# Ledger of designs, part 196: VHH binders against q9y6x5

Target 1, 379 residues: q9y6x5
Amino acid sequence: LPPKLLLVSFDGFRADYLKNYEFPHLQNFIKEGVLVEHVKNVFITKTFPNHYSIVTGLYEESHGIVANSMYDAVTKKHFSDSNDKDPFWWNEAVPIWVTNQLQENRSSAAAMWPGTDVPIHDTISSYFMNYNSSVSFEERLNNITMWLNNSNPPVTFATLYWEEPDASGHKYGPEDKENMSRVLKKIDDLIGDLVQRLKMLGLWENLNVIITSDHGMTQCSQDRLINLDSCIDHSYYTLIDLSPVAAILPKINRTEVYNKLKNCSPHMNVYLKEDIPNRFYYQHNDRIQPIILVADEGWTIVLNESSQKLGDHGYDNSLPSMHPFLAAHGPAFHKGYKHSTINIVDIYPMMCHILGLKPHPNNGTFGHTKCLLVDQWCI
Key: E = the ipSAE of ESMFold2; O = the ipSAE of OpenDDE; V2 = 0.75 times the mean of E and O plus 0.25 times the DockQ between their complexes.

## First folded at step 8 (VHH)

Design C4 (framework vhh_7uia_1; at its last look DockQ between E and O 0.01; V2 from the best seeds 0.00; counts 0 for: pae E 25.3 > 2, unsure alone 63.6 < 65, placed apart)
Fold by OpenDDE, look of step 8:
Structure C4 (fold): chain B 379 residues (1-379), chain A 124 residues (1-124)
Amino acid sequence: as target 1 above (379 residues)
Amino acid sequence: QLQLVETGGGLVKPGGSLRLSCVVSGFTFSSYAMAWVRQAPGKELEWVSAISGSGGSTYYEDSVKGRFTISTDNAKNTLYLQMSSLKPEDTAVYYCARAEYKYHSGELEPFDYWGQGTQVTVSS
């Protein structure tokens, strides 16, 4: 039988949650599989970019999903969470479910993973759910497992997405131990449900399952605000994305806009596009705006000094608070193995290997994940 | 807290044998892959051999296959490298390393901890 892989994402699951809270179900999952304690994600550390990096193996500048909010100056198109269905935004890369589906006797399934309800390169997942935050995890799980079990051609690659603990992290802040404990317990219970469902269907032993996330969460405060209105008039620029990385489109001379912003706050770095640090791999795309503002960890860029979030993400991808984890179980993975760190783009070549797919050119390094795999060595 | 200490190096004639030992402290030995690497003067660091924490998997570079044997004693938290039929080209500093990818200076490195190394010299 061809290998099967289920990729699960719990949005905003910060890596160190595993150290600070109890996860009986997830720990059992890990005990019987593998754990990568920290996954260095891509900059910006936001939902759409990182989820697409997982399934393409590309940095943001390469796959073209450079933020949750984007603007293309040539076509005048806008991208947002409420406007993400135009293939124009996704077609700069080929996600793994498309590659998989184009193989003989294989199909792909998706439950609300970013981009899976869009025809990319004129190909859409054989089975998918339109994004709807109101749909329960149970319903998503039921659909995914049904497709994995009963489809013809067989579903060999599936994705499952869930919005927590990200939403709660924004609401409560990651340092709210009482509320986050409750939220994370629910997540662990969902993992229990997942495992139980797979066992009941007889899929557990033969299905490869990856549980991961796109980013972490840092604590924000009303005491750590950067008010752009104090530095520059709104008439001088268009805001494409706001916090913690602001994308600025000048309406006047770029240099003048830059000069007004460069000293706006000691807790914010201001970059001309050509001066963005190379380590971010966030420069070589037309969708990146001429000026980028990057707030320090825990600082929020605001207009009119207002903020609704006690937690946020999108900061420097070197910050531990921004890092998710990866756990995996199945015939492809070792049992009881823990690994310290990989890059998020490394997941793609690993998944391709597991599925026997030829990977598209990507930024991942297969060597970084060899220790996780039973058929490989750590070299 | 975490330590790797190599012993067993020395001077040996071609065709001779040596047994290197690496005593590990500060972590669960069986949970990690361990490796022997070596560096000769003027040469780059190279993999010599590796073994999984369970001991179920081993690796040898081509130049040492059939001559070197890697093993572990979990009870003693010790990694071994039995070297036989030694050649002058085996002359190097041999390091014990934990095979754990970790970021160093912005890049992932295959090892996170190293010993001080032990000198092996093969000469007539």
Scores: ipSAE 0.017, ipTM 0.345, lowest interface PAE 7.3, mean pLDDT 93
Fold by ESMFold2, look of step 8:
Structure C4 (fold): chain B 379 residues (1-379), chain A 124 residues (1-124)
Amino acid sequence: as target 1 above (379 residues)
Amino acid sequence: QLQLVETGGGLVKPGGSLRLSCVVSGFTFSSYAMAWVRQAPGKELEWVSAISGSGGSTYYEDSVKGRFTISTDNAKNTLYLQMSSLKPEDTAVYYCARAEYKYHSGELEPFDYWGQGTQVTVSS
């Protein structure tokens, strides 16, 4: 009888793709469920931080995954896309799959959601796939549905992650209609396969399904580069992360490094850590470096005169181009309801409510999502 | 009115190839998922592969992945299974089947219409 939830992310799915491209399968999913047109994500608007914010309800400064590339000066540990397995990085929060599977008669399953192949607080997802980008969506879906159907104790919370349209968004840019139409059609077909598989297995009517994303994508250009080498010698700092939010660890006096950078470009804001705007909630963690550089939308920070990306994300989280959407279907959700916006941290307390879990302290507001849910009075 | 007709079975040596065809009539082909299901001698039915009505999404049982390819030709209302690197274990009657959405109560199999089957025998 316990309620079940499948959380799905298509990485880099910008909210306005829904109005600018055709999604017959996703639109049918939305028509029979709910849509949140814009999800305001957390700063910085990068993949690992935002996926962890969804499942913890915490700002990046609170959960400790503050970028896709991090450095800890005390332990000399590095974190990156290809070096993300050390629980040290993840242990500052408790993600929902850990809380879920510690309940009586419950399990969690994962197909490559960031962090699910790491033993966080000595607890790894009950069923999981080790991350491997070469594994097809079909295989990920086969494993998830097998676990949802055949596990004892039952799998009540499952996650599924796919790398597109993020990878193609970087390669082509969101304004390349020809290539992005082809990419987005393939993703809509995958959503159709997901729904069809759940129906064929008898899961569709009793499973709550959330389809969302971590961030959007903005167009970049070789005409919009900020060359750090023109402003400061490499020897004065260690570069922890580059673009569009650069993380700068000074090797000389911090004020001296700041002064060399503050007038580098009118298209870049330079912050001492204590001066980072409060609205970013991005200050109170040792993994946030003493100086950050925040490029304007569509600008790329480089060390040389070129960039190979035509699309990027990581910018100010107030930018509509950085916002994903959220769609949901299942017994917990209304049918045919559209909602304007929520914060990405609001997803966690909503999921805890659906699953009957006590949320850990978090930054989300349950009231922001009440109108999506059939068991709540909407005001 | 509704018909599913399989062809293309036969005897083939190990390592060989066959292409199965299923011609459908009596329903809008693109509105349904289609599948190949097989039954080996003395065994239960086993799904092999499935494809969405649009032709864009495909599924394969692990034992055939990389060796079999499912496809459709909407102009001919025909479902295909291209089989390569055939093994003696692939010997079975192969059925073409249509899926309709299953309800949560005592429903028929996820595949609501079946063809008569075509025999595939892989032997020296």
Scores: ipSAE 0.000, ipTM 0.096, lowest interface PAE 25.3, mean pLDDT 88
ESMFold2 (binder alone), look of step 8: mean pLDDT 77; pTM 0.787

Design C5 (framework vhh_7uia_1; at its last look DockQ between E and O 0.01; V2 from the best seeds 0.00; counts 0 for: pae E 25.3 > 2, unsure alone 64.8 < 65, placed apart)
Fold by OpenDDE, look of step 8:
Structure C5 (fold): chain B 379 residues (1-379), chain A 123 residues (1-123)
Amino acid sequence: as target 1 above (379 residues)
Amino acid sequence: QLQLVETGGGLVKPGGSLRLSCVVSGFTFSSYAMAWVRQAPGKELEWVSSISGSGGSTYYEDSVKGRFTISTDNAKNTLYLQMSSLKPEDTAVYYCARAEYKSGETWYPFDYWGQGTQVTVSS
């Protein structure tokens, strides 16, 4: 039987939640599988970029989804969570579900993973759900497991996406122990439901399952605000993305805009596009705007209006608060093994290996995940 | 206040052509897959064609392949079904509908519907 893989994302699940809260179901999952404690994600540490990096193995500058909000100056197109269906934005890379589906006797399925409801390179998943935040996890799980069990050609790769604990992290802040405890318990219960469903269907022993996330969450405060209106007139630029990484499109001379912003706050770094640090791998794409503002951890870039968020993400990808985790279970993985860290782009070549797919050129290193796999030597 | 409104139906001879239109309001048209379904007298509802939100992927029932073409105009928030080489068996009320997910080549469920437009193919 061809190998099967289910990739699950709980949005905004910070890695250290595993240390600070109880997860009976997830811990059991980990006990019977593997854990990567910290996954270094890509900059910007946002939802669309990181989810696409997971399934392409590419940095943002290479796969072209450089933010949740984008603007292309040539075509005058806009990208946002409410406008993400144009293949124009996705076609700079080939996600794994496309690669998988182009193989003989294989198909792909998706429950609301970013990009899965868009034809990419003229290929769309055989099975998928249009994104709808109102659809329950149960319904998503039921569809995914039905497709995994009953499809012809068989579904060999599937994705499942859930919006928590990200939404709650934004609402309560990650330091709200009372509310976050409740939220994270629900997440653990959903993991329990997932495992139970797979066992009931007889899929558990043969299905490889990866549970991961795209980013963490940091505590924000109304006392840590950077007001751009105090530094520059709004008429001098267009804001393409706001916080904690602002993308600035100047309406006047770029140098003049830069000079007005460079000393705006001691808690914000201002970069011309060509001066963006190399470690971010966030320079070589036309969709990156001429000026980028990066707020320090826990600081929020605002205009005259105050932020309503008590938690946020998108900060420097070296910050532990921005890091998610990865857990996995199935015939491809060891049992009871824990690993310290990998890069988020390393997940792609690992998944390709598990599925027997030839990977497209990518930024991942297969060697970083060898210790997780039963058929590889640990380095 | 979501609304779908079909137009373009009518009486046509076998071998003739019709173009159906569906104007949508109350939601972002380009964000959703759309479908045409039809119901003939005394028969069950039948899926005819679907198109992805981006318009990049189209799907057809086997009986209409090569004869029908589904398309969209996002600027006009309008779904189209160009029908050619019409047959008596194509006689039905045609509905446009919004689809939630894709299973194989068929989209499910249809959460919003138009009032339908009658297509009659007869000599």
Scores: ipSAE 0.038, ipTM 0.367, lowest interface PAE 4.0, mean pLDDT 93
Fold by ESMFold2, look of step 8:
Structure C5 (fold): chain B 379 residues (1-379), chain A 123 residues (1-123)
Amino acid sequence: as target 1 above (379 residues)
Amino acid sequence: QLQLVETGGGLVKPGGSLRLSCVVSGFTFSSYAMAWVRQAPGKELEWVSSISGSGGSTYYEDSVKGRFTISTDNAKNTLYLQMSSLKPEDTAVYYCARAEYKSGETWYPFDYWGQGTQVTVSS
């Protein structure tokens, strides 16, 4: 039978939480598998873009999910957390579950990974849950394990998404040790439950499991606000996304809007689209607006109002606070191996290798993940 | 009539051995996965070991690897757990369980359980 893979994301799990908090269950998982201490994610360091980068191996400009909030001027379509089901937004790439389930005698299953409840290229995950944040981790896990154990054709690729520690990171901030310790302990217990369920069902020894995240979290403060209304009148632009990377669609001459914004704050960089740094790989898509504003770490762009969040993400992807980790266990992976860093786009070609799938053109480098895999020479 | 009956529990000193047996009836034994699950005093249920219906694949919880051996005898419709090098932390009620097959919205890992057999490891 073909190899099987379960891809798990705990949203907003900053890499250094592993060093700063105790994770007995995750540490046992790592001890018998592999750890990548830092995963360099893609800019902007937001949820929808980075989850799609994991499963496509593409930079955001190439897969088209360039933010959690987007606008397309030609079609007049809007994308948001509440309006994300139009395949139009997702069709600029082919995610791994589509490639997988189009193979002979294969299916894919999903518990709320971004995009898995959308018919991308007229193909929706073979088994899926519609997104609903009120569904418990246990119910998500129960559905995934049911599909892994009892589906025809067999489920060979499955995804599982959980909203923590991102939700609590926004609420408390990553520097609130008391509250974050309690939240992260609950997450470690969920990882323990995951491993125990897989063992009970006879899946543990022959299922490859990746536990990773999309981004980290940085501390915010009411003392670090950038008031956009102080610099420019609302009438001169349409706001597509606000913080920490604002997407600005000028209503008047673009240079005039740029000039009003360029000195707005020393804690914000203002880029014309053509001047966005090449290292971001964030320029060549029509969904990237003519002007973007990039706040410094821990700064929040506001429209003359207080921010209710104490933690945020979306900042420059060179910042260690934006980096998640990756851990993996299963027959494809070494035991007890630690690796320093990979790029988040490298996960896709590695997953394709494990599953025996031909990857679509992508930005990942298989060689960066060779040391994690038992069937590869690592020197 | 589906039935699972555990035997072989008892009191044993640290470092000792026990062999648990589970005699099954009412289903094709080789067609289902079987497991041993334990519950220590004041603790949640903990999976210990599983074996495939064919008997070809065996799985163990980390703390029992190298000490416990799961096996089947299809001619006797019996599941075994050979326990060696027993430690006080192995003290629990041990249950024999069958993996449930169920179509529909909800899937359960184990549909039938025995009554359990007490294992006590103490000086």
Scores: ipSAE 0.000, ipTM 0.096, lowest interface PAE 25.3, mean pLDDT 88
ESMFold2 (binder alone), look of step 8: mean pLDDT 79; pTM 0.811

Design C6 (framework vhh_7uia_1; at its last look DockQ between E and O 0.05; V2 from the best seeds 0.00; counts 0 for: pae E 23.5 > 2, placed apart)
Fold by OpenDDE, look of step 8:
Structure C6 (fold): chain B 379 residues (1-379), chain A 124 residues (1-124)
Amino acid sequence: as target 1 above (379 residues)
Amino acid sequence: QLQLVETGGGLVKPGGSLRLSCVVSGFTFSSYAMAWVRQAPGKELEWVSSISGSGGSTYYEDSVKGRFTISTDNAKNTLYLQMSSLKPEDTAVYYCARAEYKYHSGELYPFDYWGQGTQVTVSS
């Protein structure tokens, strides 16, 4: 049988949740598979960019999804969570489901993974669900498992996306132990449902399953605000993205805008595009705006000192609070193996290997995941 | 016509054993995963065990692990459930089902065909 892979994302699942809360189902999953304790994600540590990095193996500057909100100055187009279906934004890379589907006797399926309801390079997943946050996990799971079980050509690659614990992290903050315990318990139960469904259908033993996330969550506070209005008049720039990484499009001379912002707060770094640190791999794309503001961990950039989020993400990708985890189970993976860390872009070449796909040029390093795989030498 | 016929149920004392059989017709038995499910009085339908079409993989719910064994005889088109160390909480109607998705009343179910069921009663 051809290899099959299900990629599951629980949005905003911070890596250290595994240490601070109980996950009976997930722990059982890990016990019979592998765990990467920390996954270093891409900068900025946001949902759309990181999910696309997982499935392309590319940094943001390369795949072109550089934020959840984007603006292209040439075409005057906007990208947002409510306006994400224009192939223009996605076509700078080839995601793995497209590569997979173009192979003979294979098809791809997706349940609301970012970009899967968009024709990319004129190819859309053979099976997919339009994004709708109101659709239950159960319905998504039913569709995915149906497609994995009954499709012709067979579905060999599938994605499943769920919005928690991100939404709750924003609402309650990650430091709210009472509410987050409840939320994370539900997540674990969903994992239990997933495993049980696969076993019910007789799919579990032959299916590779990866459970991961795109980013973590840090605690925010009304006492840690950076008000841009105190530093610069809003008429001098257009705000493309706000917090914790603000993308600034100057309406006046860029240098003047920069000079007004550079000393705005000791808890915010201000970069001209050409001065963005190399370690972020966030420079070589026209969709990155001329000035970028990066707030320190736990600080929120605001207009008029207004903020409602108790948790947020998007900060420096070196911060542990921003890191997700990766767990995996199936024929391709060892049992009972734990690994300390990988880069999020490393997932792509690993998945390609598992599926027998030739990877597109990417920023991942296959060597970083060899110890997870039964058919590779671990050094 | 596709049919599933369960047999082997009955009354047994706690700690006892039963062997359920399900004879299938109307489809290629080895092409589908098969399952046992049960429904106790006043309770929801519960998955008990599944076996892949090839018979190479078997799965069990936690409450029956180590006590129940699912198996197939392809030559006889028969699914089996060997039950041992039976408990009163195992009392239910047991159904064999084909593991294929089906829409019912707007909802998607993981099993499309069922037998009539066989009653298993565990009582002192």
Scores: ipSAE 0.533, ipTM 0.850, lowest interface PAE 1.0, mean pLDDT 95
Fold by ESMFold2, look of step 8:
Structure C6 (fold): chain B 379 residues (1-379), chain A 124 residues (1-124)
Amino acid sequence: as target 1 above (379 residues)
Amino acid sequence: QLQLVETGGGLVKPGGSLRLSCVVSGFTFSSYAMAWVRQAPGKELEWVSSISGSGGSTYYEDSVKGRFTISTDNAKNTLYLQMSSLKPEDTAVYYCARAEYKYHSGELYPFDYWGQGTQVTVSS
C-alpha cells in the first residue's frame, strides 16, 4: 500500500516554547517519534512565505511568495489577505500536494494550509476546505480524518493548518507567561485530540504525521517604535509592506529615498535591493521592492506613534526567536530520536522521499534529514 | 436543540431512483460536515457518503460511487442523497449524521448526531 503523510502546522509556535512550557500530549508524541529542536526558516519570517517554502523546498525569491503583502511591477497586481486566490502569485513553484495527486491512484487533502484552495498550475487539492478562520480545529480534523479513511483514490498526503499560537503571540507577546501558558495548554489539548482521533480510527500506526510551524514570535513594545513619517514624506514612495520588513517603492530618485531613510533609526537596516545580504536569499524576484527596511528584533516600523501588537515576526531568519520546531511520528520515522537543527526547506525533499515522489528542483538538502528516517543510513 | 429528520425512503425496483432528504435544525448547517450512513438488516453500520461544511467537497464509498450524489441546500437547511441505479444490496435504513469529533471512550464513529433513519427497500 502507498505510504501516507499528514503535515500539521500550528502557526507561530516558537521552538523554545517546548522547554519553557508544559506539553504532556506533544511530549508523548515526541517520545514515540522524532524531534528537531530548531528549524531555521526562510527570510522574511512571515506566514505565507514560510508555509509555501515548507511545501516547495524553495527560498522565497524562488517560489515567488515573498511576503504577506506584495506588488508585481510587471503586471501591476497586488497580493494581500483579501486577494490571495489569484494563481498568478503561486504558479512560480509546484507544491507537493500537486505532485502527489498527479500520481496514479493518489489524492491530496487539505484543511486550510496556505495555497491549498488555489488552483496552482490548474490543479487544486483533491479535497480541501476554503479558508475560514471561524472553522474549529475539531471540524478541520474531522474532515482530514474522514478523507484519509474514506477516499477513492486514497488520500496519501494531507495538510492541516491552525492559527494559534500566532494570533495570541501577536496579542499578548511571547513573554506574557500567564496568557501564553493558557494558550499553549489549549494547543497541547488539540494535539492530544489529534492523536486520540487517529488512534480510534485505526490510522495511528500506519500514518506518518509531522507537526511543525512556520516561524516563532518576539516581544514588541511601545518603547521600540520606528516612526517612518518622521523621516520621509508619503509622497516620495509607495508602501507595499510595513513591519518588520518594510517594502518601499520609490516615487522619486531611489538614491534620494535611500538617503532619507538610512539615518532614520539605528534600530533598522536600510537596503537597496542589490545590497540585501546574500545569506537572506532574498533578492532575485521582481516582487522584492527596490528598497527594504529591516527592523532589529523587537522593533516595530509604524506610520504613527503607536502599535496595537505586543508580539511580531518577520525579522532576520538567523534569530532564534523566529525559529519553529518539527516533531514527527510514524512508520517512516525513528522512535525517541532528537535532532538539533534542519533548514525549513529540507522538509520538502524529506516528505517527497517518504511519499516516493520525485522532488522538483529545490533548495533543500535530503542529507540533513536522513537521521530522522528508519530506511536511511545515519552518519 | 439539534434535530436531523430524514425523509424520502420507500420501496423501489432494481435500477430505480430515489432522493433522500435530511432537514436539520439547531446548528449552523454550513459549519459542519454531513454524512449518510446505512445499516442493512443484520449488518453493521456502513458509511455511504459525506459532504464538507462548505459544500465544496463530496466523498463516496466505493460501492455507491457513480450511482449516488450527495448535496446540500443551505437556504433550506437540507442535505440530500440522490440515489440511482439502485440494487437489492442498497436495501437499508439510511441515517443522516453530523460529522464532528466526539471523543468518548469506546466511541469509534466520527459522527456526533444522528437522525431516526428512513427505510430504503430495493425489491422487485
Scores: ipSAE 0.000, ipTM 0.105, lowest interface PAE 23.5, mean pLDDT 88
ESMFold2 (binder alone), look of step 8: mean pLDDT 80; pTM 0.825

